# VH-VL binders against q9umr5: the designs that were tried, part 84

Target 1, 268 residues: q9umr5
Amino acid sequence: SYKPVIVVHGLFDSSYSFRHLLEYINETHPGTVVTVLDLFDGRESLRPLWEQVQGFREAVVPIMAKAPQGVHLICYSQGGLVCRALLSVMDDHNVDSFISLSSPQMGQYGDTDYLKWLFPTSMRSNLYRICYSPWGQEFSICNYWHDPHHDDLYLNASSFLALINGERDHPNATVWRKNFLRVGHLVLIGGPDDGVITPWQSSFFGFYDANETVLEMEEQLVYLRDSFGLKTLLARGAIVRCPMAGISHTAWHSNRTLYETCIEPWLS

## First folded at step 21 (VH-VL)

Design pp10
Fold by OpenDDE, fold request of step 23:
Structure pp10 (fold): chain C 268 residues (1-268), chain A 122 residues (1-122), chain B 112 residues (1-112)
Amino acid sequence: as target 1 above (268 residues)
Amino acid sequence: QVQLVQSGAEVKKPGSSVKVSCKASGGTFSDYAISWVRQAPGQGLEYLGYIIPIFGAARYNQKFKGRVTITADKSTSTAYMELSSLRSEDTAVYYCARGSYDSTGYEPFDYWGQGTMVTVSS
Amino acid sequence: DVVMTQSPLSLPVTLGQPASISCRSSQSLVYSDGNTYLYWFQQRPGQSPRRLIYKVSNRDSGVPDRFSGSGSGTDFTLKISRVEAEDVGVYYCMQGTKWPFTFGQGTKLEIK
């Protein structure tokens, strides 16, 4: 039998967004128990990510308990960060494949057409002002806002991303790293035509330097310091990178080719 | 300068709902937190919640158990606070307040509305 | 929730004399960024509250220099070097470090 699949949605999403994914899984892996977690949907996805992590933890614990052979996680967009944090705080998770589906794993500093209605260009450059404050950090968007021009503020004020990355020292850094390393495989999915994740390389733990030059995962301090286990995972062949062009952000969970190429191989 | 103008006084029956408005003028609207605070007669200040209009989302004090809804209309630079299932103890002056930015970062409660008296009585 | 405790709750003061209000938090108000988000507000009779101090010791524009804020961690103080008639009102401390953000009970300053 196939291992259960747990799906975590992204910002402003709901379970409805994953109807095609469910169809694909049922067709290719019949009998798979797929659970799309119906938590923090719509505007509720703007709640603090740690709050979301707690909620999702409560939901996944019983599922994991009933699946001693392990489970697979498919975590889309913002959900990918939730899942990474979840795996960091859970010392007893049994996740075989963690599929990060177009997630801003290294943060977001986007001002794309998709977000322009929400974040004008001028706003992107100034969002750090509200995001790196207690008031801003109560919203998920700010929890992974990564302003490359205000690294000090990010490191000090980010209450989520900087912590799960181990970029800021905290008492649980070692334990979280240990917990995260329990994952069998980390499958990173994303692409240049995403149009939302900015830069799109963030889905692969790449990100801007101070000059907004995109550096790859291996150039990041979190990798070099192995602060949460990326270097270790890569060394043991546990990281899979699956880039794909021609896919917009809202299509990652509904594209059949993407599913067959990047998702399906890891559901066995 | 920035001004916050709130809607007028309300008299409500228990169990009903009230919606107070707060219109901002003299500055931008979307990238500031708008906070709602109330003050019962002769009592202190109580934080209800706040909204960051650009996000279209609010944080709520759980003390109110979901009775408070804060919204914002960016097109009119107006924030709203709705309180449902009104009780006599909800009788209070309700204030909206907006933050500002300076060299030290974001600071809330720089500007205040004039307050809206809401009376809940049978 | 973080509990903010002010003392005294009533503060009668003679004109020209100094005044001091204490605010204690149930936990440290130091945020991850190293800042302490402690605020002081003044509410004159019949008026809306007004922010006086932000982040422990920073005076807002237009606030007289006779007002000063100090403290760290869990203990904070608002001082008025020489009380004037216009200082009559209720003063509140507020923490903005941990949600939900909370106010002290208020201190009513009156002229003797």
Scores: ipSAE 0.936, ipTM 0.972, lowest interface PAE 0.5, mean pLDDT 95
Fold by OpenDDE, last read:
Structure pp10 (fold): chain C 268 residues (1-268), chain A 122 residues (1-122), chain B 112 residues (1-112)
Amino acid sequence: as target 1 above (268 residues)
Amino acid sequence: QVQLVQSGAEVKKPGSSVKVSCKASGGTFSDYAISWVRQAPGQGLEYLGYIIPIFGAARYNQKFKGRVTITADKSTSTAYMELSSLRSEDTAVYYCARGSYDSTGYEPFDYWGQGTMVTVSS
Amino acid sequence: DVVMTQSPLSLPVTLGQPASISCRSSQSLVYSDGNTYLYWFQQRPGQSPRRLIYKVSNRDSGVPDRFSGSGSGTDFTLKISRVEAEDVGVYYCMQGTKWPFTFGQGTKLEIK
């Protein structure tokens, strides 16, 4: 039998968004128990990510317990960060494949059309003011806001991303790294036409430097220092990068070609 | 100068809802947190919650068990606080407040509304 | 929740004399960024609260220099070097480090 699949949605998302994905999985892997976690939907996805992590943890623990052979995680957008954090805090998770589906793994510094409804482009440069405060950090968006022009503020004020990345020292860094390294495979999915994740390379742990030049994963300090295990995972062949062009952010979970190419191979 | 003008006094029956408005003027609206605090007669200050309009989301003090709803209309620079299932204990002056930015970063409660008295009585 | 405890709750003061209000938090108010988000508010009779101090010791514009804030970790103090008649009111400390943000009970300053 196929391992259960747990799906974690993204910002402003719900289980409804994954109807096609479920269809694809059912078609190609009949009998697979797929659970789309219906937590923190819609506006509730703006709640602090650590709160979400705790909620999702409570939901996945029973599922994992019933699947001693392991489970697969498909985590979309913001959900990818939630899942990474889950795998970091859980010392007994049994995740075989962690599929990060267009997630801002290295953070977000975007002002794309998709996000314009939240704030205008001109506000991107100023969002650090509110985000890097206790008031801002109570919202998920700020938890992974990564302003390359205010790195010190990010490192010091980010209550989520900087911690799970091991960019700021904390007492659990070593343990979290150990826990995360329990994953069988880390499948990174994203692409240049995403239109939301900014830069899109963030889905592959790439990100801006102070000049907004995009650096690759291997150039990132988190990799070089192996702060949460990326270098180790790569070395043992556990990281899969699956970039795909022509996919908009809202289509990653509903594109058949993407599914067959980047997701399906890791559900067996 | 930034000003916060709140709606007028309210008299409500137990079990009903009240919605207080807070209109901001004299500055930008979206990138500041609007906080709501109340003060029962002769009592101290109590933090209800706050909203960051650009996110369209609020944080709530769980003490109120979901009775508080804070919203914002960016087009009118107005924040709202709705309190449902009113009780006599909800009788208080309700304040809105806005933060500001300085060299040290974001700081809340730099500007205050005049307060709105809400009386809950049978 | 973080409990903020003020002392005294009532503070009668003679005009021209100094005043001191203590505020203690049940846990450290130092945030990850190294800042301490402790605030002091003044509420004069019949008025809205007014922020006096932010981040322990920063005085807001328009606040007389006779007001000063100090402290660290869990212990904070608001001092008034020479109390004036206009200083009558209730003073509150507030922490903004951990949600939900919480106020102290308030200290009522009165003139003897």
Scores: ipSAE 0.936, ipTM 0.972, lowest interface PAE 0.5, mean pLDDT 95
Fold by OpenDDE, last read:
Structure pp10 (fold): chain C 268 residues (1-268), chain A 122 residues (1-122), chain B 112 residues (1-112)
Amino acid sequence: as target 1 above (268 residues)
Amino acid sequence: QVQLVQSGAEVKKPGSSVKVSCKASGGTFSDYAISWVRQAPGQGLEYLGYIIPIFGAARYNQKFKGRVTITADKSTSTAYMELSSLRSEDTAVYYCARGSYDSTGYEPFDYWGQGTMVTVSS
Amino acid sequence: DVVMTQSPLSLPVTLGQPASISCRSSQSLVYSDGNTYLYWFQQRPGQSPRRLIYKVSNRDSGVPDRFSGSGSGTDFTLKISRVEAEDVGVYYCMQGTKWPFTFGQGTKLEIK
């Protein structure tokens, strides 16, 4: 039998968005028990990410317990960060494949069309002012806002991304790294035509330097220092990168070709 | 000069709801947190919650168990605080306040409304 | 929740004399960025509160230099070097480090 699949949605999202993905899984892997976690939907997805991590943890623990052979995680957009944090704090998770589906794994710094409806004006350059404060850090968007021009503020004020990345020292860094390394495979999915994740390379742990030049995963300090285990995972062949062009952000979970190429191989 | 002007005094019956408005003028609206604080007669200040209009979301003090709803209309630069299932204990002056930015970053409560008295009585 | 405890709750002061208000938090107010988000507010009779001090020791514009804030970690103090008649009112400390943000009970300053 196939291992159970747990799906975690993204910002302003819900379980309904994954109806096509469920169909694909059912067709290609009949009998697979797929659970789309319907937590923190819609505007509730703006709640602090640590709060979300706790909620999702409570939901996945029973599922994992019933599946001693292991489970697969498919985590979309903001959900990918939630899942990474989840795997960092859980010392007993049994995740075989962690599929990060167009997630801003290295943070977000952009106000694309997707964000324009949320932000009345272009505030990419100014969002750091509210986000890197206690008031801003109570919202998920600020928890992974990564302003390359205000690196000190990010490192010191980010209450989520900087911590799970091990970019700021904290007492749980070693344990979280150990926990995260329990994952069998880390499957990173994203692409240049996403239009939301900025830069799109963030889905592959790439990100801007101070000059807004995109650096690859292997050039990132988190990798070089192996602060949360990326270098170790890569060394043991546990990281899979699956870039795909022509996919918009809202279509990653509803494209058959993408599913067959980047997702399905890891659901065995 | 930034000013916050709140709606007028309210008299409500127990079990009803009240919605207080806070209109901001003299600056931008969306990129500041609007906080709501109340003060019962002769008592101290109590933080209800706050909204960051640009996010369209609010943070609530769980003490109120979901009775507080904070919203914002960016088009009118107006924030709202609605309190449902009113009780006599909810009798208080309700204040809105807005933050500001300086060289040190965001700082809350730089500007205050004049307060709105809400009386809950049978 | 972080509990903010002020002392004293009532502070009668002779005009021209100094005043001191203590504020203690149940846990450290040092945020991850190294800042301490401790605020002091003044509320004169019949008026809205007014922010006096932000981040422990920074005076707001228009606040007289006779007001000063100090402290660290869990212990903070607001001092008035020489109390004036206009200083009558209630003073509140507030922490903005951990949600929900909380106020002290308030200290009522009166002239003897």
Scores: ipSAE 0.936, ipTM 0.972, lowest interface PAE 0.5, mean pLDDT 95

Design pp10
Fold by OpenDDE, look of step 21:
Structure pp10 (fold): chain C 268 residues (1-268), chain A 122 residues (1-122), chain B 112 residues (1-112)
Amino acid sequence: as target 1 above (268 residues)
Amino acid sequence: QVQLVQSGAEVKKPGSSVKVSCKASGGTFSDYAISWVRQAPGQGLEYLGYIIPIFGAARYNQKFKGRVTITADKSTSTAYMELSSLRSEDTAVYYCARGSYDSTGYEPFDYWGQGTMVTVSS
Amino acid sequence: DVVMTQSPLSLPVTLGQPASISCRSSQSLVYSDGNTYLYWFQQRPGQSPRRLIYKVSNRDSGVPDRFSGSGSGTDFTLKISRVEAEDVGVYYCMQGTKWPFTFGQGTKLEIK
């Protein structure tokens, strides 16, 4: 039998968005128990990410307990960060494949067309003001806002991303790294035509330097220092990178070709 | 110069709801947190919650058990605080306040509304 | 929730004399960025509150230099070097480090 699949949605999202993914899984892996977690839907997805991590943890623990052979996680967009944090805080998770589906794993710094309805054009350069404050950090968007021009503020004020990345020292860094390394495979999915994740390479742990030049994962300090285990995972062949062009952000979970190429191989 | 102008005094029956408005003028609106604080007669200040309009979401003090709803209309630069299932203990002056930015970052409560008296009585 | 405790709750002062208000928090107010988000507010009779001090010791514009804030961690103090008649009112401390943000009980300053 196939291992259970747990799906975590993204910002302003719900379980309904994954109806096509469910169809694909059912068709190609019949009998698979797929659970799309209906927590923090819609505007509730703006709640602090640590709060979301706690809620999702409560939901996945029973599922994992019933699946001693392991489970697969498919985590979309913001959900990918939630899942990474989840795997960092859980010392007893049994996740075989962690599929990060177009997630801003290295943070977000952009005001793309998708975000323009939320932020005026000038907000990208100014969002750090509110986000790197106690008031801003109570919202998920600020929890992974990564302003490359204000790295000091990011490192010191980010209450979520900087911590799970091990970019800021904290007493749980070693344990979280150990826990995260329990994952069998880390499958990173994203692409240049996403239009939301900025830069799109963030889905592969790439990100801007101070000049807004995109550096790849292997050039990032978190990799070089192996602060949460990326270097270790890569060394043991546990990281899979699956870039795909021609897919918009809202289509990653509903593209058959993407599913067959990047997701299905890891649902064993 | 930023000003916050609140709606007028309200008299409500127990069990009903009240919605207080706070209109901001003299600056931008979306990227500032609007906080709501209340003060019962002769009592101290109590934080209800706040909204950051650009996010379209608010943070609430759980003490109120979901009775508080804070919204914002960016087109009119107006924030709203609605309190439902009113009780006599909800009788208070309700204040809105806005933050500002300085060289050190974001600071709350730089500007205050004049307050709105809400009286709950049978 | 972080509990903010002010003392005294009532503060009668002679004009021209100094005044001191204490504020203690139930836990450290140092945020991850190293700042301490402790605020002092003044509320004169019949008026809205007014922010006097932000981040422990920074005076707002228009606040006389006779007002000063100090402290660290869990212990904070607001001092008035020479109390004037216009200083009559209630003073509140507030923490903005951990949600929900909370106020002290208030200290009522009166002239003897």
Scores: ipSAE 0.929, ipTM 0.969, lowest interface PAE 0.5, mean pLDDT 95
Fold by ESMFold2, look of step 22:
Structure pp10 (fold): chain C 268 residues (1-268), chain A 122 residues (1-122), chain B 112 residues (1-112)
Amino acid sequence: as target 1 above (268 residues)
Amino acid sequence: QVQLVQSGAEVKKPGSSVKVSCKASGGTFSDYAISWVRQAPGQGLEYLGYIIPIFGAARYNQKFKGRVTITADKSTSTAYMELSSLRSEDTAVYYCARGSYDSTGYEPFDYWGQGTMVTVSS
Amino acid sequence: DVVMTQSPLSLPVTLGQPASISCRSSQSLVYSDGNTYLYWFQQRPGQSPRRLIYKVSNRDSGVPDRFSGSGSGTDFTLKISRVEAEDVGVYYCMQGTKWPFTFGQGTKLEIK
């Protein structure tokens, strides 16, 4: 039988958005127990990410306990950051596949015409001013805002991303790395036509340098120092990169070809 | 040149709700924290919560047990605070305030509204 | 919640003399970025509060230089070097390091 699948949604999202993904799983892997976690829906998705991690942790513990052979995570957009934090803070997780579905794993620095209501174009160069303050850090968007032109502010003020990336020293770094490395596979999904994740290579642990040139995962200091285990995972053959063009941000969980190519093989 | 103008005084019965408005003029609104504080007669200041309108989301002081709702309308540069299930202890002046930016970053409470008296009596 | 404690609660002062107001927090106000988010406000009778001092010691524009702020960690002080009649009112400290952000109970400055 197939391992249970736990689905974690993104910003301004809810469990209903995944009905097509559920349909694909049921069709190709009949009998799979799939739980789409119905927490922090809509505007509640803007609560601090550590509050969301705590709530999702409470929800996944009984599911993992009932499945000693392991579970899979499918985590969309902001939800992929929640899931990565879960893998770090849970010394008892049994996750086999962590499927990161267009998630801003190295952060977000951008607004696009596609979702102007979320990130107005005029604000990206100035958003650091409130995000890198205690007032801004009380909101999830600011927890992973990563302004490449104000890296010192990011490193010092980030309450979430700089910590789970091991970019700022903290007492839990060694234990979080150990916990994260217990995952079986890290499946990274995203693409150039996403329209929201900026740069889209953030879904693959790529990000801008100070000139807004994208450096890929293997060029990032967090990879080179192996600060939370990316280099170790890649060396084990545990990282799967599955880029796909032609998919907008809201369509990742409703594209059959994407599912069959990038998700289905990892739902054993 | 930034001004915050609040709606007028209100008299309410216990158990009802009140919605106070705060209209900003003379400046940008959406990327600041818009805070709400109150002051009971002869008492100190109490922080209710704040909104960052560009995110469309607010943080609330848990002391109020979900009775406070803070919203903003970017098109009219207006923030709102609604307090439900009113009690006589909620009689207070309610203030809105906006921050500012300087070379050290974001600073709260640079501009204050004139205050709105809300009186809760049976 | 971080508790902010002011002393004294009432401060009668002779015109031209110095005044000092203490504010103590129940935990350190130093944020991860190295900043200390402590603020001082003045509320004149019948008026809205006005910010005087931000981040411990930075005087706002239009605030007379007789006002100064100092302190670190959990202990903070607002000083007025020579009290003038216009300084009458209630003074509040506030912390902005940990949500919910909280005010001290206030210090009423009175002219003797």
Scores: ipSAE 0.846, ipTM 0.926, lowest interface PAE 0.7, mean pLDDT 91
Fold by ESMFold2, look of step 21:
Structure pp10 (fold): chain C 268 residues (1-268), chain A 122 residues (1-122), chain B 112 residues (1-112)
Amino acid sequence: as target 1 above (268 residues)
Amino acid sequence: QVQLVQSGAEVKKPGSSVKVSCKASGGTFSDYAISWVRQAPGQGLEYLGYIIPIFGAARYNQKFKGRVTITADKSTSTAYMELSSLRSEDTAVYYCARGSYDSTGYEPFDYWGQGTMVTVSS
Amino acid sequence: DVVMTQSPLSLPVTLGQPASISCRSSQSLVYSDGNTYLYWFQQRPGQSPRRLIYKVSNRDSGVPDRFSGSGSGTDFTLKISRVEAEDVGVYYCMQGTKWPFTFGQGTKLEIK
């Protein structure tokens, strides 16, 4: 009776990471068909996000076709950006709930303990130099790197985030907005103790201005211009914000209270 | 003074593999693209792939169909290129190269290694 | 893949005369950031390649001012205003706009 659930993982991640989430769904919504997509695992998660979007699209098409009543997406971290792009590029998606688990929806500007082995703590101010080049844009991290001190470079060089946010003009913008707006609900989940998403408000479409002061979603130009439909979704009651303190980045999919509060209500 | 020093020449049998090293000195390593390019005797340049060591990830030219593996060791400032299932057509000089930054951003291929001859013969 | 086509493939030149090498791409090399990622390399006999020109027209440090690059979109040119004996070698263009990044076939410059 429950709609199928499709789970999309994040950076350096795999389907095993979601074992607890699967347990929670089975307990509260028995009989739900849950598919955790086993694509772009580990270091393959560094491939360009448009390559990942294409691969995940191919995997979700048959699942959606077998469920004409609709499906739900639960998308974690980098996976939330993949899913938002899927909703934009798929003319025929039937997603009811898009659940974004601590995803850097407005970008990332942080080198934290979680990413220390990948991003030494002294590098965030200089990473724009390689990221905003064709060599850097071939890697997923650079596809959503958003340096608030080089916003002009971001706007022009980003091959992914600036496009799906409608921050740069492109021929598909109108169609992508129309497709994204067919989603039933956008459920935004994140919190101040995440430790990786920087600023953590990126999970709620907030981001730094040039002084590293966080502007909330409603203060963002992409919201004010309704570039990809955020203002429209909010006005029709389709955006759910579910912040929760005390959860580290790797724990969002293994916290029962988070599941019961923020996820469970949206898995009809 | 940035310098890239590659491992010495190799003679290999068809079907085996070769691993060429590229050690950087006199500059930083981890936040540049380290590229691998080959040149068959009397032929032009062919781009195999590159790694950005700080990401620990590489991009490969699909022409080589998964036979190329590029890695880096940040602690020793050394990049490696491994070519498997060797054929006689793989006989070439293999170069590593590092980019540089200027006022407009990243630029590739500023510094080149000396090249490593790999000969594949029965 | 973006195909890079050089012309001529062989270029005999009299010492002191100008030389011109053409490079054409199968698609525009203008990236989304407005830059054109087109490069020129020189390979002297027995040596590793050397970058001469980056992003169409920017001469690298230590490259003589007799070398210049120009062009836009899909058509690019390397010019040597007065060929010297040290200029003997093979010249390659390369695009860095779309992965996989690709080289032209090379142009062998010889002194007549």
Scores: ipSAE 0.846, ipTM 0.927, lowest interface PAE 0.7, mean pLDDT 91

